# Ledger of designs, part 23: miniprotein binders against b1l550

Target 1, 279 residues: b1l550
Amino acid sequence: MRLPEELLERARDIHSEAPSHRIKLDRVGSFGLKVPVEFKGFLLLAEADVWVSLPEGRRGVDLSRQVEAIYELSNPPKDPFSLCREAAISLLEKLNYADSSGVSIRFDAPLQDGESLKYYGVEISSIASDEIINKIRVEILGMTACPCTAELIRAYKSSEIAATHTQRSLGILEVSTKAEHPDPDKLASIIERAMSSPLRTYTKRPDEGGLVIRSLSNARLAEDVVREMIHLFLEEFGHLPEDTHILAAVRSMESVHMHDIYAERSFSLDEIRKEISSH

## First folded at step 16 (miniprotein)

Design qr3
Fold by OpenDDE base, fold request of step 22:
Structure qr3 (fold): chain B 279 residues (1-279), chain A 82 residues (1-82)
Amino acid sequence: as target 1 above (279 residues)
Amino acid sequence: DPVREAWKYYMEAIKLILQALRLLRRGDVEEAAEEYEEALEKLEEALEIAKEAGNEELIKRIKLMIELVERLIEKLEKKLKG
């Protein structure tokens, strides 16, 4: 049932009215949209957030136009990076009262593991104003082995590979840059390489033993993992602009505690380079 | 690295597009049109570099942005005629 057009002409535009309080809002939008994206040959249904700023003199945002903006660009499905950038631009064009816009797209990215698949979590964002900031967050699980317990056990027995507790650890890399989005597969690889070992969807018998032995021989604290992630990141992505901001973090689901161990470092590329060069 | 160079032009184009949108908000339509055209030029440069490098994915991404800018220009032209 469509309301008669005559009724629409008589209705006040509530969104264009003056607000009761003249206050600018940073973000007003639709969160939890579902949009199709093409990623590495897969067609995925991703979750998306879209928003714009609202000037102090306007009561509300035309939310329907926001939704239209992203869906127009989602048919046919395209890569999520282009979708983010293009949608951010389109939002500013369609909502001319906004001085800033943003798009965030979240999904589980497929990662080949033998004949099966594993995955990592990814959030791709673009925020547009006078400039565009591209943001990507990658989260992937790995395995860590504790070097402290290993050392304690070695005190009792002369073994090169000491038993120790192992656990799943979530590695996180978040990058904000004025350049193009860093490759999420490369970021995921950095995180996995910084862990004691990667996780496997399935293991064959000879592979399982090898995986555990590798972890024990490469025991790392959560702190070690974060430092290694940063080191590997600089090797791979050191060419990014110096004002690029990075968050490297690990959440270790420690198997001997009820709580998690967490470590992080936030930095810009220029800051971290100065720090490393001073040593 | 030609791929990095192409991305540089691509990102410069986006800056120009955003500048055009800012100009439009101020009512500077003619200047905005010029910025859109300059953005297209940057994207075309990026496209040529990407083609020379044989990077099909990058070519596709650049073409998508070109299409967007062309639509923006068309919308602007319609506003100027109306």
Scores: ipSAE 0.837, ipTM 0.951, lowest interface PAE 0.6, mean pLDDT 94
Fold by ESMFold2, look of step 16:
Order: C-alpha cells, then sequence, then structure tokens
Structure qr3 (fold): chain B 279 residues (1-279), chain A 82 residues (1-82)
C-alpha cells in the first residue's frame, strides 16, 4: 500500500524541529545497506553504512536522503572506492546541516590462487568534513609455523626430525590517510609475504608438501610477522603523508592451544621513521 | 611517479569540493561556485596525467568525480533559479 504524497504537505516535519534536549550527535546513520560494487572485473554484493553528524538544534536526520545519497551513486555499479568517496561528499551536500559525514563499505575481495580464487576481507571508509580521511582495513588468513617448538624438536637427542606445529593466522593491516585508499591487493600481499606460508584453496599432494616445507623453513613468531608486515608496508607505502596512521596485527589460531595469540603495533609514518632512524 | 601526481590533484579537488560545501552553508554562493570550478581544473589536470600514464582504472575514477562535480554545479544553479 502506498500512501498519498499529498500527506507530506499536511504533516509536521518532525526531523527539522529542535529537540527537547539540545545535544549534538556525532554519528546518526543507516547501517547494513546492500549495494553492488565492481571490483577488478567482479560484480560483488557489498554491505554499506552511511552516517552524518547532527547539530544540537536539529531533532532528526533525513534518513531517506541518507540512503538516497549512496543508492543513487551505486547504480550502475562502480568501484567501491569511488562509491565510498562520492557518497561521503553527497551526504554533506544533501544533508547540509551536518558538519561531517561517513561511509563504510565492506566486501570479500577475490584474489587469484593458482587456477582458483580465494577471498580476503576488505572494509573501506571515507570520513568527510573540512577534509576527507580515507581508511582501509584488510584481513587475510595465512599459515604460521612455531619456531620455538621446531628448535625443541631439533634439539631432542640431536634428532633428524624437522617438525613443529602450524596454524592458520589472521593478518590485519589498517591504514588511515588523507591520500587515496591503498590498493587492497597490495596490502593482502604484504600480509601473506610476512607469514610462514600462504594458505591455498586446495593443493595436490606434491604441492601440499611444498607448502608445508615452506612453512617449516620460514617459521616465525607472531611478533616477527607483525614486524615484517611493517617493514614491507614501509617499502611499498612509505610515500604516503607523514600523518598516515597504520595498525598491523596478527591473530594466531594456535593448533596446540585452546586460545589465540595476538600481536599488534599502531603507528604514524612520522613516528616509525623517527623510531627506526634512532637505532 | 605520475600516478601519485594524478592522485594528488584528485585529492586536492575533493578538498576544494568540501570547501565549496562549507561556503554554501554560510551563504557564500559565488565563492562556492569558484571553488567547484577550481576543483574541475584540478581534476582535468589529474585526468591528463592519468591518460599520459595509460592508467585506465584511474582515468575512470577521475571521470566519475568530474561527473559528481558537474552534478553539484547543476544543483547549485537550479536552486538559484528557483
Amino acid sequence: as target 1 above (279 residues)
Amino acid sequence: DPVREAWKYYMEAIKLILQALRLLRRGDVEEAAEEYEEALEKLEEALEIAKEAGNEELIKRIKLMIELVERLIEKLEKKLKG
């Protein structure tokens, strides 16, 4: 059932009124929207959140205008980065009482894995006010091999056994910058190269053996995976603005434990360069 | 790196667009229109650099932002007429 549009002229505009308690709100939005995006030739279904600030003198947000801002830009589908930045700008234009806007877009990104595909998690956002801040978070699974157990087994009666426990580990890179969003495939590559070995969709027996041998030959502490991610990030993205903020982290699903191990470092480019140059 | 230079102009254009929106909230319509036009100039420079580099993905993204700015200008002109 559709109500007559003539009612819009007769009804009170609740949203434009002043509230009883004049308190500014930082984020008022519509979360969990479904939008199509085009990523590297793939058409993907993404999930989006949109929001704006709400001044103390305005009772509510025009929620239909919020949703309109992103849906108008999402058809036909375009790359998620353009959608994100354009929607953040459009929100401020359509909701002119707001002094800031934000858009987040989440999707699973395909990545070539030999003759097949695997997927990794991507969340991008753009926060617009006097400037635009672009943020990207990438999460991808890899394999880690424990060097401590490997050394203990090697030392057992001068054993010839080359062994240790291996496990899936989730690597995380999050970048917040005033420049363009970094390429998520490059971030995923940094994470995978920092691990003991990548994970594959499937392997045949000789390839599986090679994967295991690679991981045993490249055993790493979670702490050293994080350090390697930072090193590789600086090689690839050291050109970003000095106030760019990064978080690098690993969560290891330890195969011999009931719990996870976690390591993390956050920094700005300016901060880490000073730290490195002081040694 | 020409791709980085093109992105610098692109991001400068966004800053100009946001400045134009702030000017519109203050009622500075003529200054806002000037900022939109400067944003288009920055985007055209970014576009030429992207074309010289042969970066088709960046060309598409710059053209999309140009389309957005053109729509913003059209909306501003429409509100002034009505």
Scores: ipSAE 0.803, ipTM 0.941, lowest interface PAE 0.9, mean pLDDT 89
Fold by ESMFold2, fold request of step 22:
Structure qr3 (fold): chain B 279 residues (1-279), chain A 82 residues (1-82)
Amino acid sequence: as target 1 above (279 residues)
Amino acid sequence: DPVREAWKYYMEAIKLILQALRLLRRGDVEEAAEEYEEALEKLEEALEIAKEAGNEELIKRIKLMIELVERLIEKLEKKLKG
């Protein structure tokens, strides 16, 4: 049932009124929207959040306009990065009382894995105000092998075959920049290369053996995985603006413990270059 | 490299679009239209570089942003005629 449009002349426009308490709000939005995106030839169903700032003189946000902003741009489906940046701009245009807008889009990115596929997590954001800030967070699982236990076992048994515990580790790279979003596949590659070995969707026994040997031969502390991620990141993305902010982290699901370990470093490009140069 | 150069023009265009939106909030409609036109010029520069580099994905993304700016201009022109 549709109500008569004539009622708009009689009803108060609650959202455009001044509020009883003139307090600005930083983020007012619609969260958990489902939007189609096209990524590397796949049509994916992503989850999106959209928001705007609300000035102290406006009582409410026109929620239909902010939802409209992203859905209009999602048909036909397009790449999530264009959708994210364009929607942030459109929000600010459609809701002209806002000083800033934001869009986040989350999806699982498919990645070729031999004759199969695997995936990694991606969340992108664009925050528009006087300028646009683009953020991307990539999370991908890899395998780590403990070097401390490997050395202990080698010394203890005088065994020619080293053994140690291995576990899945979640690697994280988060980049916030005034430039374009970094390529998520490159970020995922950096994380995987920093690990003891990548994870595979499946392997036959000979390939599985090789994967295990690779992991054991590349045993790494979680701390050194983070350091290697930073090193590789600087090689690939050192060209980004100096005020680009990065978080590199590993959450290791240590197979011999009931708890995880975590290592993290955040930095700007300007900051880390000074640190490396200073020794 | 040409891909990074094209992205720089693309991001400059976004900054111009955001400036245009601020001008519209102030009521400076003619200045906002000029900023939109300058944003299109930056996007055309980005597009030419992306075409020379043969980067089809970047070409597509630049064209999408051009479409957005053209719609913004259309909306602004329609409001001026009312």
Scores: ipSAE 0.810, ipTM 0.943, lowest interface PAE 0.9, mean pLDDT 91
Fold by OpenDDE base, fold request of step 22:
Structure qr3 (fold): chain B 279 residues (1-279), chain A 82 residues (1-82)
Amino acid sequence: as target 1 above (279 residues)
Amino acid sequence: DPVREAWKYYMEAIKLILQALRLLRRGDVEEAAEEYEEALEKLEEALEIAKEAGNEELIKRIKLMIELVERLIEKLEKKLKG
């Protein structure tokens, strides 16, 4: 049922009214939209959030225009990076009372693993105001082996390769920059290389054995993983602006405990370079 | 690195677009139009660099942004004539 236009003319524009309290809001938007994106040759249904700022003198945001903005740009489907940046710009254009906008797009990214697929989680965001800030968060699972237990077992029974407990660990890299979004596959690779070994979707018996042996031979604490991620990140992405902000983290689902081990470091490129040079 | 240079121009174009939008909010329509045109020029430069580098994905991304800016310009022109 569509309301007659005549009735609409009688209705107050509630969104344009003065609020009861003149307070600016930072973000008002629609969260949990589903939008198609093209990524690495795959057509994916991604989750999207869109928002704008709301000035103190306006009661509400035209939410329908926000939704329209992102869907207009999503047909035909395009890469999520372009969609994110373009939608952020379009939001500001369509909602001229807003001084800032933002878009976030989340999906599982396919990663080739031989003839099979593995995946990593990705969240791509762009926040636009006087400048644009591009943010990307990558999460991928790997495997860690505990060096402490390995040392205990080595001390107890001399072996070339000491047994130790292994577990899945979630590595996280979040990058916020005024440059283009960093390549998520490269970020995922950094995380995997920082762990004891990657995970494999498909393993044959010889491959499985080799994977575990590699993990045992490359035992790493959660702290080691984070430091290695930072090191590898600097090597790959050291060209980014100095004000680029990074979160490197790992959540290890320790197999000998019911709880997880967590480690993180937040830093700017400028800050971390100074820290490393001071040593 | 040509690819990095192209991205630099691309990001500069976005800054100009955002400046244009700010100007529009202030009612400075003529200045906003100039910023859009400058943004378009930056994107065209980025496109040339990307073409020379043979980066097809970057070419596509730049073209998409060009299309957006062109639409923004058209919308602005319609407002000025109306």
Scores: ipSAE 0.843, ipTM 0.952, lowest interface PAE 0.6, mean pLDDT 94
Fold by ESMFold2, fold request of step 22:
Structure qr3 (fold): chain B 279 residues (1-279), chain A 82 residues (1-82)
Amino acid sequence: as target 1 above (279 residues)
Amino acid sequence: DPVREAWKYYMEAIKLILQALRLLRRGDVEEAAEEYEEALEKLEEALEIAKEAGNEELIKRIKLMIELVERLIEKLEKKLKG
């Protein structure tokens, strides 16, 4: 049933009224929207959140305009980064009472793995106000090998090929910057290179053995994986603005324990450069 | 790096677009239109650099932002006529 349009003239515009409690809200929005995006020739179904700030003098947000802003821009499908930035701008234009807007888009990114594919997690955000802040979070699984156990076994077995426990580890890089979103493939590569070995979609027996042996030759503590991620990040992205904020983290699903271990470091580019240059 | 230079102009254009939106909230329509035009100039500079670098991905993204700004200008013009 569609109601007559002329009722809009007689009904109160609830959204534009002042609220009984004049309190500014930081995020009012529509969360969990499904939008199509194009990434590396793939058409993916992404999950999006959109929001705006709500000033103390306005009772409600025009939620249909929020949804309209992102869906208008999603047809035809485009890259998620353009969609994210453009939607953040469009939200401020359509909802002119807001002084800030935000968009988040989440999807699984395909990554070439030999003649097959694997994937990693991506969440991008753009937050617009007086300026735009672009954020990207990348998560990818790799393999880590424990160097402590490897050393004990070497000492026991006369310095042969070291054996140790290996496990899947989830690496995380999150970047918030006033520049463009960093390339998610480069972030995923940094994480994988910091691990003892990448994971493969499939291997044959000799290749599987070689992968494990190489991981043992590159055994790393979770703490050192995080340090290596930071080092590699600075080599690739040290050109970003000095106030760029980064989180580097690893969650290791330790194969010999009932629990995971976790290591992380957050920093701004200017902060970490001063720290490194002081040594 | 030409790709980074093109992105610099692209991000400057976004700042100009956001300035235009702030001006519109204040009712400064003529000044907002000037900011949109300056944003287009920055995007055209970014597009030239991206084309010389042969970066098809960046060319596509810059063109999308140009289309957005052109629609914003058209909406502003309709607001003035109505």
Scores: ipSAE 0.803, ipTM 0.941, lowest interface PAE 0.9, mean pLDDT 90

Design qr3
Fold by OpenDDE base, fold request of step 22:
Structure qr3 (fold): chain B 279 residues (1-279), chain A 82 residues (1-82)
Amino acid sequence: as target 1 above (279 residues)
Amino acid sequence: DPVREAWKYYMEAIKLILQALRLLRRGDVEEAAEEYEEALEKLEEALEIAKEAGNEELIKRIKLMIELVERLIEKLEKKLKG
């Protein structure tokens, strides 16, 4: 049931009124929207958040315009990177009282694994004000083998390949930059290469054996994984602006403990370069 | 790297668009229009580079942004006639 237009004309615009308290808000928006995106030839339904700032003199944000902004740009579906950037711009244009906007899009990204698919989690964001900041977070599972236990077993039983505990580990790379969004597949690859081995959606017996042997032969601490991720990231993305911020992290679901092992490092490119050069 | 160069122009265009929006908030409509046009020029440069590089995905992305800027310009023009 739609209200008669005549009634709408008589109604106060609550959003445009002065607030009871003149306080600026950083983010006001709609969270948990579903939007279609095209990614690597797949049509995906992604989760999206949209928001804008609210000046101190305005009571509320026109939320309908926010929703309209992102959905207009989502038809036809496009890549999530463009959608983020364009929606951030569109939000500022449609909501002229806002001095900043933001868009975040989350989905599981497909990754080819032989004839099957595996996946990684991705969150793509753009925050616009006087400048635009593009953010991407990639999370992918891999496998780690513990070198400490391997050494203990080696000491106990003389074997070339020592048994050790293995576990799933979640690797995380988050990048914030004024440049374009880094390629998420490349980020995922960096994470996988930093671990003892990647995970496989399916394994035949010979493949499974090989995977485990590789892991055992490439045993890594959580700390090793993070350091390797950083190293590989610098090799691949060292061309990004120096003020680019990175979070590299790993959460290892240790198979011998009830708890997880976590390691992280946050840094800017300029900071990490200085650190490496000092050694 | 031509791809990197194209992205540089693309990101510069976005900065110009954001500047235009800021100008509009201040009531500087004419100056905002100029910034939109400059942004469009940057995107066109990016597009040429991307075409030369044969990067189809980047071409598509640049074209999408061009379309957005064109819509923004049109919207601005309508406001000025009204």
Scores: ipSAE 0.842, ipTM 0.952, lowest interface PAE 0.6, mean pLDDT 94

## First folded at step 18 (miniprotein)

Design s105
Fold by OpenDDE base, look of step 20:
Structure s105 (fold): chain B 279 residues (1-279), chain A 95 residues (1-95)
Amino acid sequence: as target 1 above (279 residues)
Amino acid sequence: SPEYRKLLLEAFKLIREAMKLLREGNPEEALRLLEKAFELAQRAFELAEDDPRTRLALWLMAYIRELQAEAYKKLGDKERAKELKEEARELEEEL
């Protein structure tokens, strides 16, 4: 039985061969790895993607070295921001034929909700080449109330609080920057504040009623939510580099339709500042 | 909980030490540490306060079983290594 090491060496030899077609690949790696992280004092299991570029003269990537690189940095568990950056750099060092690398880490981030925890989705990434680009995507559910239906009902029936349909809405903020990763809790807070109301894990009936009343009193279109997210983002993170790229989006799971409503804006800080100044 | 965190961090420490021992060619001592690490991870799994899905504790248990299987394979005990790999697989399926 050939020693596993001999098999590994033989596999490495294959990877170092010239390819049949001399074409560079942008990303070659392992996706869906499970890695431990520490996030704000919580130890969590995250999902990770790791990759490097492959030069035109090399047949394959040493995938085992990629996996080793991230696992070496994952024990003891560390914050996912540092893990992404350090792993991306380590990949370039370990795989010296690569001119770029990347790491993406996904998990449900705990957020305090009274005595309970709620969660929002987070994806933290770093891409290393001649520079390091840091990316973060935050997704959190909130509630929206429709102002159009409220206005229709108000036209037919005088009410201080206009009845309207409500739905769960997914807010998304994605930030790509040469600066440090923005604080995901701040991003989540921006999304929640941009919606009609946050969601709660547990509410007593009076609290539930209050939440609904707040939502109805703050009725917003999906478009309104996106614009509000952008506004709040600029207030909180306007100090980021001008070339920072942002995606602000909302997906409303409509309660009166079988389809969802979606709205988004992609922009750089420079672009949006110019746009605002032109009005 | 502070206890959950403490248990897992101690397990991670033992795993690092065990992996070093495995690289140094001391699988017997590595196994002793891995057994202790498994017990800690299992206790953490039972508490599971910082991971409501118990995913990290389960993953750690599975990872320890894989390392144990590797150690037994180095010792020439293929049967025990196979059993431990199966246990690791079963734990991973719960993730």
Scores: ipSAE 0.487, ipTM 0.802, lowest interface PAE 0.9, mean pLDDT 89

Design s132
Fold by OpenDDE base, look of step 20:
Structure s132 (fold): chain B 279 residues (1-279), chain A 95 residues (1-95)
Amino acid sequence: as target 1 above (279 residues)
Amino acid sequence: SPEYRKLLLEAFKLIREAMKLLREGNPEEALRLLEKAFELAQRAFELAEDDPRTRMALWLMAQIRELQAEAYKKLGDKERAKELKEEARELEEEL
């Protein structure tokens, strides 16, 4: 039931009222919007979060304006990087009481896997204030082989390639920078290369055997994977600003235990360079 | 497929034009464009064959129904607007 437009003129602007408690809010917005994007030639329906700050003297945010801001920029569909940045800026322009804004866009990114497609998780964000901070989070599944079990079996049976348990592992790279968003495909590649092997969507028996052999030859602890991710990241993205912040993490869905193994490191480029140079 | 993409991009174009017409107070012409856009989105949906791409086509169909409902409301046809809004809701539930 749409209320008559005439009632809108008589209604108090609740959003512009003074709040009962004068407290600034950091993020007020709409979460879980569906927005179209174009990514590497694919038209994808992404999930989006949009928000602004709310000053202490204002009761609420005009949420309709936030939704309008992102949808205006979403047709025609554009790359999610530009959409995030442009929408974050537009939010500040449209909501002049806000000192900060943000947009986050989430989708499954297609990645070529031979003749098929596999997907990895992407979250692209931009936060606008006096500066623009771009954030990207990439999540991709790979495979790890346990070196500890391999060593035990090697010691017992004296085999060159020891059997070991393998598991699916989720690798995570999150980058926050004042520069442009890092290429998510490159981040995904770093994660896959840091693991014992990538996962494949379709394998014939010989290909499966080769994948397992590769994993066994590259047996890595979750800790090893994280360190390798950091190493590879520095090689590929060491040119980013020194204040760039990175989270490198892995969650290993362990096959011999009912619990997962998790390892992470959070760091700035400046911090990690100093650490590596000191050893 | 190249055809799928073409259909969706054309639907997006028609939607932009229809939205402009609605803002300009021309709901009748907007409806004509939205009907065409719906047909294109529906064809795209049929081509998507349970691919994740199906979601985009369904979403567009839902958005078009919402815009059609708005246009009919501006024309004073409340009954048709209600029907179209219900159709939009049904499409959104499939997302």
Scores: ipSAE 0.478, ipTM 0.799, lowest interface PAE 1.0, mean pLDDT 89

Design s135
Fold by OpenDDE base, look of step 20:
Order: C-alpha cells, then sequence, then structure tokens
Structure s135 (fold): chain B 279 residues (1-279), chain A 95 residues (1-95)
C-alpha cells in the first residue's frame, strides 16, 4: 500500500512543527548504517553514523534525507576520508535548518602482515559547522612484556633474558584536527612501535620465538607505551595545527590479573609543547 | 583479487544506472540491470578474496534485492516485491 501522498505530506509536516519544548538538539541522526568504502584498494563494508543539529523551532529531522546523502556519495565507493567530509557538507546543504552535521565511519583496516593480512580498528569522522573538524581513531593490538616482573625475576635468578609475563595490549590514538585526517597506517605503526612487539597473524616457530625474545628485550609498562606513543606521534605529526587534540591510550589485558591496566593522556599540541619546554 | 574488485565495481555501476531508471519511471529496464548486478555480486561473493567476511558482496546482494523489490512494487507486483524483500532480509542477517 502506498501511503496516500497526503499522509506523506502530513508526516513531513510533523517534522516541521514547532516542538512542545523549544530546545536545540546537538545530534539527531541514523546510527549503524552499512556503507561501502574503498580503502587502499580494498572495498570494505563500513559502519556509519550520520547526524545533524536540530534547531529549537523544529520538531524533527528528515532522517531519510540523511541516509540518502551518504548513500549518494558512497556509490561508487570512495575513500572514507573524502566520504566523511563530503557527506558532512552535503548534510548541511540538504538540511538547511541544521547549523552542524557529522559523519562517523568505522571499519577494520587491512594491514599487510607478511603474506597475510591483519586488521586494526579505524573510526574516521568529520564534523561540519562554520568549520570542518576531522577526527580519526585508530586501535591496534600489540604485545607488552612487564618490566617489573622481569626485574623481580632477575633479582632472584641471573638471566640474560629476563622472563616476564606478556599480554595483549590495545593501543589507541585519537586525533581531532582542522587539518586533513592523519594517515591511519602511520598511527597504527606508531602504536606498534610503542609496544614491546607487534602481533602476527601467522608465525613459524622460529619467528614466534624471535617475536617473544624481542618483546622480552623491550619490556614496557602501559605508562611507557603511552609516553612512547606520544613521543613518536610528535615526531611524525608535530606539523599539525597547535589546536590539534590527541588522545593516546593503552589498555593492557593483563595475564596475571583478571582486570586490565589502562593508561591515557589527552592533550593539544600546544599544551604538550609547553609541558615539554617547561622541563 | 582484481577480479573481485572489478565485479563489485561493475555491479555498483549497474546499480547507479538502475536507480536512475527507477527515478525516470522505467522499472522494467532497471530490473534488467539489477539482475545483472546481482549476478556480478554473487560471483564476487563466491570469490570473496578482498573481503574475508564476504560482507561487501552480501550487502550488495541484499541492497540489489531491495531495489528489485521497489521496482516490482512500482510495477504493481506486490507478491514478487515481498519475496525479494524477504530474500534481502535473509542476506542482511548473514552480515
Amino acid sequence: as target 1 above (279 residues)
Amino acid sequence: SPEYRKLLLEAFKLIREAMKLLREGNPEEALRLLEKAFELAQRAFELAEDDPRTRMALWLMAYIRQLQAEAYKKLGDKERAKELKEEARELEEEL
């Protein structure tokens, strides 16, 4: 049954009505959309959130137009960075009552690991208003070896390679900037280099042994990993605007405890430069 | 694989053309293109080398079925439209 055109017009009228309470909403949209993207030659199905602001004088958002906006831009599939930016702008154009819009796209990014692929988590976002803010979040698993346990064992038993417990650790870098989105592969590389060792999808026994030895030889606290991520980030991305905001974090899935260890630092480039210069 | 990518991109092209035809009021020609697009997506699903979870191909197949259902609805074939929507739902559940 086609709803009578009159009902469709009436339904449109409902969204345009004055609300019972004249309150502006910051974000109204559709979350968990599936959208195709192209990333480094891979066609990937990503999850997307799209939203706009709602002025105090409007009851509802035209959600169908939001969905149309992103799907129009997603065929043919394009890079998620351009998709986010273009969709955010398109949302403001299509929904002229909105003063802000946003798009977030999440997917597992393929990363070459020898002959195989491993994946890391990526969330790419753009928020449009009077300016465009680009945000990227990268999450990748690595391995950490505990230096504290290693030192304890060394105190009791002299060994060239100190035995210690190892665990998987999730490294997180989130960057918000008025510049272009930072390269997620570079961010992932920073995280991996900050850890005791990367994880591998497939290892032969000799390679596995080497990986473990590397980890043990590069034992790091979660705190060390975060500080190293920040250091490496500044070396690679120190050219970004001073108002660029960064979150560096690690969650270590502890092997000797039932709980995880978490460490983070949030900062702007201006803030961290001032901090370093003060020492 | 280059073949997988080619199949999907060609399917996307056909879908764009079909959607245009649907907007222009030509659902019959749109259906012909969508059928071809589905075949390409299905072949991509069988290869699935660039999507280890086959999610892209499955999504595309489901999306095509939804568009086909819309086309049949425009043609007045409600029964076929219902069947295609159900097929789309089944494919989406595999995502």
Scores: ipSAE 0.419, ipTM 0.766, lowest interface PAE 1.0, mean pLDDT 89

Design s142
Fold by OpenDDE base, look of step 20:
Structure s142 (fold): chain B 279 residues (1-279), chain A 95 residues (1-95)
Amino acid sequence: as target 1 above (279 residues)
Amino acid sequence: SPEYRKLLLEAFKLIREAMKLLREGNPEEALRLLEKAFELAQRAFELAEDDPRTRMALWLMAYIRELQARAYKKLGDKERAKELKEEARELEEEL
């Protein structure tokens, strides 16, 4: 049964009605959409969230228009950075009652690991209002070796390479900037370099041994990893605007404990530069 | 593979053209293009290994079935539109 066009018009009228409570909403949209993107030559199916603000005088958002906006821009598949920015702008144009819009796109980014691919998590976002803010979150697993246990063992046995426990650690970099989205591969590289060693998809025994030795030689606390991430970030991305906001974090899945160790620092580039200059 | 990518990009092209035809009120010609697009997506699926590429091909197949269902609904064929929507749902459940 095709609902009469009149019913569709009535449904539109419901969204335009005054709400029972005149309250502005910050985000109203569709979450968990599947959208095609092109990333570094790979066609990937990403998950997307799209939203707009809703003024106090409007009951509801035209959700169908939001979905249409992103799908129109996703064919042909394009890079997720452009898709986020263009879709956020398009949402404001199509939904003229909104003063802000946002798009988030999530996928596993392929990273070359010898002859194989490994993946890291990426969330790319753009928020449009009077200005455009671009956000990127990168998550990648690495390995950390504990320096504390290494020192304890070294106290009893003189060894050039002290034995210690190792664990998987999740490194996180989140960047919000008025500039273009930072390169996620560079962010992933910073995280890996900040850890004791990267993880590998496949290792032969000699390669595995080398990876472990490297990790033991670069024993780091979760706190050390976060500080190193920040240091490396400043070296690579110190040219970003001073109001750029960064979250650097590590979650270490401790092998000797049932709980994880977590460390983070949130900062702006201006804030961290002032902190460093004060020492 | 280069072939996989080529198949998908061609399918996306056909879908864009079909969507244009649907907007222009030509659902019959749109259906012809969507059928070709489905064949290409299916071939891509067959070439895909059990990796993220498989998901893209499956999604594209499901998306095409949804577009076909819309086209048949415009033609007044409600039964075929329902069948195609069910096929789309089944494909989406595999994602």
Scores: ipSAE 0.436, ipTM 0.775, lowest interface PAE 1.0, mean pLDDT 89

